# VH-VL binders against c0hlf1: the designs that were tried, part 2

Target 1, 154 residues: c0hlf1
Amino acid sequence: MINSLLITNNNGNIVFSKYYSNINDEKQSEYEKLLYQFTKDEWVNSKNEKHLVTEFSGYITVFTNVGDLMLFLCGSEEMDELALSDVFFPIIESLKDICKKKGVTEQNFIEQIPKFILYLDEIIQRGHLDQVQLESIQNYSSLKHDQPIKKDNV

## First folded at step 4 (VH-VL; framework fv_relatlimab)

Design s06
Fold by ESMFold2-Fast, scan of step 4:
Structure s06 (fold): chain C 154 residues (1-154), chain A 123 residues (1-123), chain B 107 residues (1-107)
Amino acid sequence: as target 1 above (154 residues)
Amino acid sequence: QVQLQQWGAGLLKPSETLSLTCAVYGGSFSSYYWNWIRQPPGKGLEWIGEIYHSGSTNSNPSLKSRVTLSLDTSKNQFSLKLRSVTAADTAVYYCARSPRYIYDSSGYYFDYWGQGTLVTVSS
Amino acid sequence: EIVLTQSPATLSLSPGERATLSCRASQSVSSYLAWYQQKPGQAPRLLIYDASNRATGIPARFSGSGSGTDFTLTISSLEPEDFAVYYCQQRSNWPLTFGQGTNLEIK
């Protein structure tokens, strides 16, 4: 099961977080502190463009870069590193789609968070990977918004 | 089987821009890192940089200011541009594939290589 | 930058003999070390990755061992085709670095 998705800017500041299980605030803070401590050398050494796996306390965390954002995906031990890495594909495609006019920057992403949440809800349901095709993600996420009033013309 | 075929200009003058391209045949272009590595005459290997199929790049800090990496997924090709060349850039340049990298669980190594291109920088 | 030091610089042996090549890292690289073979006029060929795993198609006579800072490539019984330059490479820290090479030459 997928436990969380955290997105940070290139300074390591969290700009988005989504937890998929009932994790209390103390446990979230402990995880976020541990993640920062583990990855602080990656900020300095510019390793942050790779899919990297950290295994700790029965959880596996993979991270990657998209534009000036860094994505951290955490899963339970039964998920292998390849399964977690494959979840990044639809997430990255979604980020590029929603940010395509201005690029994947911190400011543009923040402006698009409501749309990103709708895409993410199609990709990950109850902590499990669901939709992986961009067209399906776009179609289903649009159904959760109010439909544009259909003009009744020929 | 996977094959990498590379090409580009072999003779350059100081200050010019080196341009090399590598084409991938017989294997998946996606889900891999695509690398450039060089070897000056009589010396060892130096990693230049990598590009992921998503477009993300990373380069050797010693070369980062002069290196531009790009890819063309429609042609299964990736390219290197190295600006402001000097005699120190004379080397055989190789393109190479790195398997999907999973830090702390798998190797980051070069399993397939192009044939190499000798680049000579002289006046 | 992690410096990899290979020894000896040149190793002179005959076919049928055992070759032992060393690679020492300036700081720990865990098991994140690979070995390559390069023949004159050719690109390097991956032999061993993550210290001890043989790459696809590599003969069983090639084996790797070690962890941390000290690594060894062993060729149990040299064939004529094995005389080449061998390089080690680490992936523990950026930038990725290679050793200076060991030239395995025929006596």
Scores: ipSAE 0.000, ipTM 0.476, lowest interface PAE 15.4, mean pLDDT 78

Design s07
Fold by ESMFold2-Fast, scan of step 4:
Structure s07 (fold): chain C 154 residues (1-154), chain A 123 residues (1-123), chain B 107 residues (1-107)
Amino acid sequence: as target 1 above (154 residues)
Amino acid sequence: QVQLQQWGAGLLKPSETLSLTCAVYGGSFSSYYWNWIRQPPGKGLEWIGEIYHSGSTNSNPSLKSRVTLSLDTSKNQFSLKLRSVTAADTAVYYCARGPKYTIVGGSYYFDYWGQGTLVTVSS
Amino acid sequence: EIVLTQSPATLSLSPGERATLSCRASQSVSSYLAWYQQKPGQAPRLLIYDASNRATGIPARFSGSGSGTDFTLTISSLEPEDFAVYYCQQRSNWPLTFGQGTNLEIK
């Protein structure tokens, strides 16, 4: 299972997080601090480089720089580096697609988070890889977006 | 301190399957990439493939249709099977330890090697 | 795939001399290049990793330099035990490849 996707800005501040496992806020905070400590030197050295795959605290983490953002995808013991790479590529392509007008910047990404969530929900369902083709992700995300908003009982 | 010990059949006939095993002693087995590399007599080194403790493998494209890599975590062993051998597969075969982490476009080198196994394919 | 070309194929020198071995990559491997020494009947031995870092237990006379496509292994003053075959290796790009080797032989 995929355990989490974290996105940070150039200062290491988290701008997006999604956890697929049932963990409490304290463990989530601890993980985020340890991940930053582990990767802070690599951020300086590997800006705009290819994916780096590291094992940290039982999680296998794939991370990369896309524009002004750092992306971290974490999986557990049943996932290997190749499986995480297969998940990571459609996420990166989706991010580039939703940010295509102004580029992948922190401000533009924050404005597009609702669209990104729709794309992400097509890629990962219940911690498992589902859709990998950008065209299919776009099409199914559009179907959900255009569906009539369901209201609570009034 | 870390030692790789390898064994397997050294004399094969064309069309047979080559089978070699490597055991890891004196160090951690998990979290490392374990590799097979070969060297035909009088020639250079050729990478065969890698396996991670999860069971994930990558093999040299020139060999991947014939290569099967496996591991036994309970014994700290990993193995190579190469199908349909020919005289061109005659070589010394080495097992070797790669890094703990895969870096796509990054550092990857072998710090410990097995002693080597000469495999001769002749009719 | 990245092709690594080593030169010269054979280098004949005497003990005490400086040896300079070259490895050229068909495209950039950044600094992600390793060097190995192999003596007859033995497995290769790691000398240098990431272009310029000396592996544990390797004598100070061995040094590596270079980045991108051009790399050099230097042995500042040859000892008798240094006469061996030397290989460079990359995995900046998949698949992992080795150079064809330089045979360093005694004159």
Scores: ipSAE 0.005, ipTM 0.503, lowest interface PAE 13.1, mean pLDDT 80

Design s08
Fold by ESMFold2-Fast, scan of step 4:
Structure s08 (fold): chain C 154 residues (1-154), chain A 124 residues (1-124), chain B 107 residues (1-107)
Amino acid sequence: as target 1 above (154 residues)
Amino acid sequence: QVQLQQWGAGLLKPSETLSLTCAVYGGSFSSYYWNWIRQPPGKGLEWIGEIYHSGSTNSNPSLKSRVTLSLDTSKNQFSLKLRSVTAADTAVYYCARSTKYTYIDSGTYYFDYWGQGTLVTVSS
Amino acid sequence: EIVLTQSPATLSLSPGERATLSCRASQSVSSYLAWYQQKPGQAPRLLIYDASNRATGIPARFSGSGSGTDFTLTISSLEPEDFAVYYCQQRSNWPLTFGQGTNLEIK
């Protein structure tokens, strides 16, 4: 089961967070602070490294740099790196797709958060992997975005 | 019942490397964090670091550059190496078990079993 | 790093009296605070975890209370074996930190 997805800028400021477990704001802040403290020395060394795996507080967190953003995907203790990577890959591809015109930068991502949420909802449902093919994610996300207003022709 | 037994050299000179080992008996090795904690003479406790059965480690930032933690799952042992010691590293060193914790857990993190302690003296 | 301040530094009481020990955090630690007892020449012993839960084998006279930044360890009626140094510890933020200790001594 997927517990959380956090996205930060290169300065460690959280620009997006999604928790799939029911936790309160204080516990979310605890996790975010512990994650920052744990990984702060690795931020310089992990630039351009993909799928770094660490076990933090008994859970597996995979993190990677994508453009100007750092992505952290946290899964339950029983998930292995391959299971997390299966979820991580469509998330990264979706991020690249929605940011393709201006690149993966903090400002562009912030502008695209509503669309990213639609993509993410097709990838993960109730903490479980659903859709992994980018084309299917794009098509279904586009359909949802167009609801309820449907236009005749462009 | 869980028992932790520790050993290692107690007398060191400045610049040497401190090496301590802790063995775990009577309990599961794989579901817990394994810690080192020290106590300078007449002072309070200072957490050094932790290691999980996967090999993942966290260390106190004040000591991180000098600390190496390792484990041997075949022997249910874990070890501390502290490099470049000075007189400030003189302390009783303890190994200890802690339960895992996360933002999802109920907050059951604590040090429930401790080794007997090893006095390490750093003097020229 | 979160600083834990224990008060008083030394508490002098007689057997049968009530002991109240304080631990204050420099910022909120929620309920993620533990209490330990340490006797000379021995490793610390866990008494209370998550602010108010007694560890296995700990007598009912020991109780913990508090949340956020203010925590109390209470010993309702002191026994001779209770005279020791007591430490609080937080696990809310890295690094893990302990208080400086309260020495509970016989009057």
Scores: ipSAE 0.000, ipTM 0.478, lowest interface PAE 13.4, mean pLDDT 78

Design s09
Fold by ESMFold2-Fast, scan of step 4:
Structure s09 (fold): chain C 154 residues (1-154), chain A 125 residues (1-125), chain B 107 residues (1-107)
Amino acid sequence: as target 1 above (154 residues)
Amino acid sequence: QVQLQQWGAGLLKPSETLSLTCAVYGGSFSSYYWNWIRQPPGKGLEWIGEIYHSGSTNSNPSLKSRVTLSLDTSKNQFSLKLRSVTAADTAVYYCARSPKYVYRSGSGTYYFDYWGQGTLVTVSS
Amino acid sequence: EIVLTQSPATLSLSPGERATLSCRASQSVSSYLAWYQQKPGQAPRLLIYDASNRATGIPARFSGSGSGTDFTLTISSLEPEDFAVYYCQQRSNWPLTFGQGTNLEIK
């Protein structure tokens, strides 16, 4: 099970976070602080979308650099690095697709967060991998975005 | 870390089918486009085609009618078949890995970060 | 298809000199251009992708610049191992195409 996706700028400031597990705010904050502590010295080694892994406190996290953002995908201790990397790829390709005109920068990503959420919801549902094909992710995201407003009252 | 190894028949007669296979070691087979590129002696590079782990393929329009691409995900291998060869198909053939380029209507090859060693294919009578 | 024209066809320089290689596209490729180095008997090696990003393990003396239709690969101070053929490649339009190559040779 996927526990979380965090996206930070190069200073470690969280730009986007999504938690899939029933983790409380205190444990989220603890995880975020430990993640920065355990990975910050390795961030330079994640260039060219190289997937790096870190394990602490029962968390396994795969992380990489895309543009000027750092991405961290956390799984439960029953997941291995390979399974996490398979989920990571459609997330990275979605980020590149939504940012392709102006590049993957902090400012452009922030402007595209609503679209990113639609893509992410097709990739991961309730902590489980759903769609891995970008074309399907794009098509399903477009359909959900244009969903009609229902006026039904019971 | 990532290594591509290729093999196949290097000597062919006109009208025969070229068959080459590429095996991927040390890296993930999913999430990348797997490509074939050729280079006639003393000339430049020509892209032949791409295949994704889903089985989706695209090939160069100049070769599309003669090209078949396939993959075997259980072995981390992908293959090229080129039908009805002629002397013009004499070239060094390379397999290569590409990150996925994403565009609104689909995805495809981006650039080639790892290459196989190359196989010289000679077509002569 | 997009045609990539590389110039010069042959560039003769000495070690220590700066090399500047050009690639011009028949229509805009935005920044979706890569550069490769090929030594005799070897497969091409990726140098630069997305016009200006160095690939892993590529020395800092290699740099790429440009956007749209005009692109440049610069080698700031040539080493003996840099004498090779260089190719540009575009991804902007299907099919993917390569330039005809620039042969960088020792004087």
Scores: ipSAE 0.000, ipTM 0.468, lowest interface PAE 22.4, mean pLDDT 81

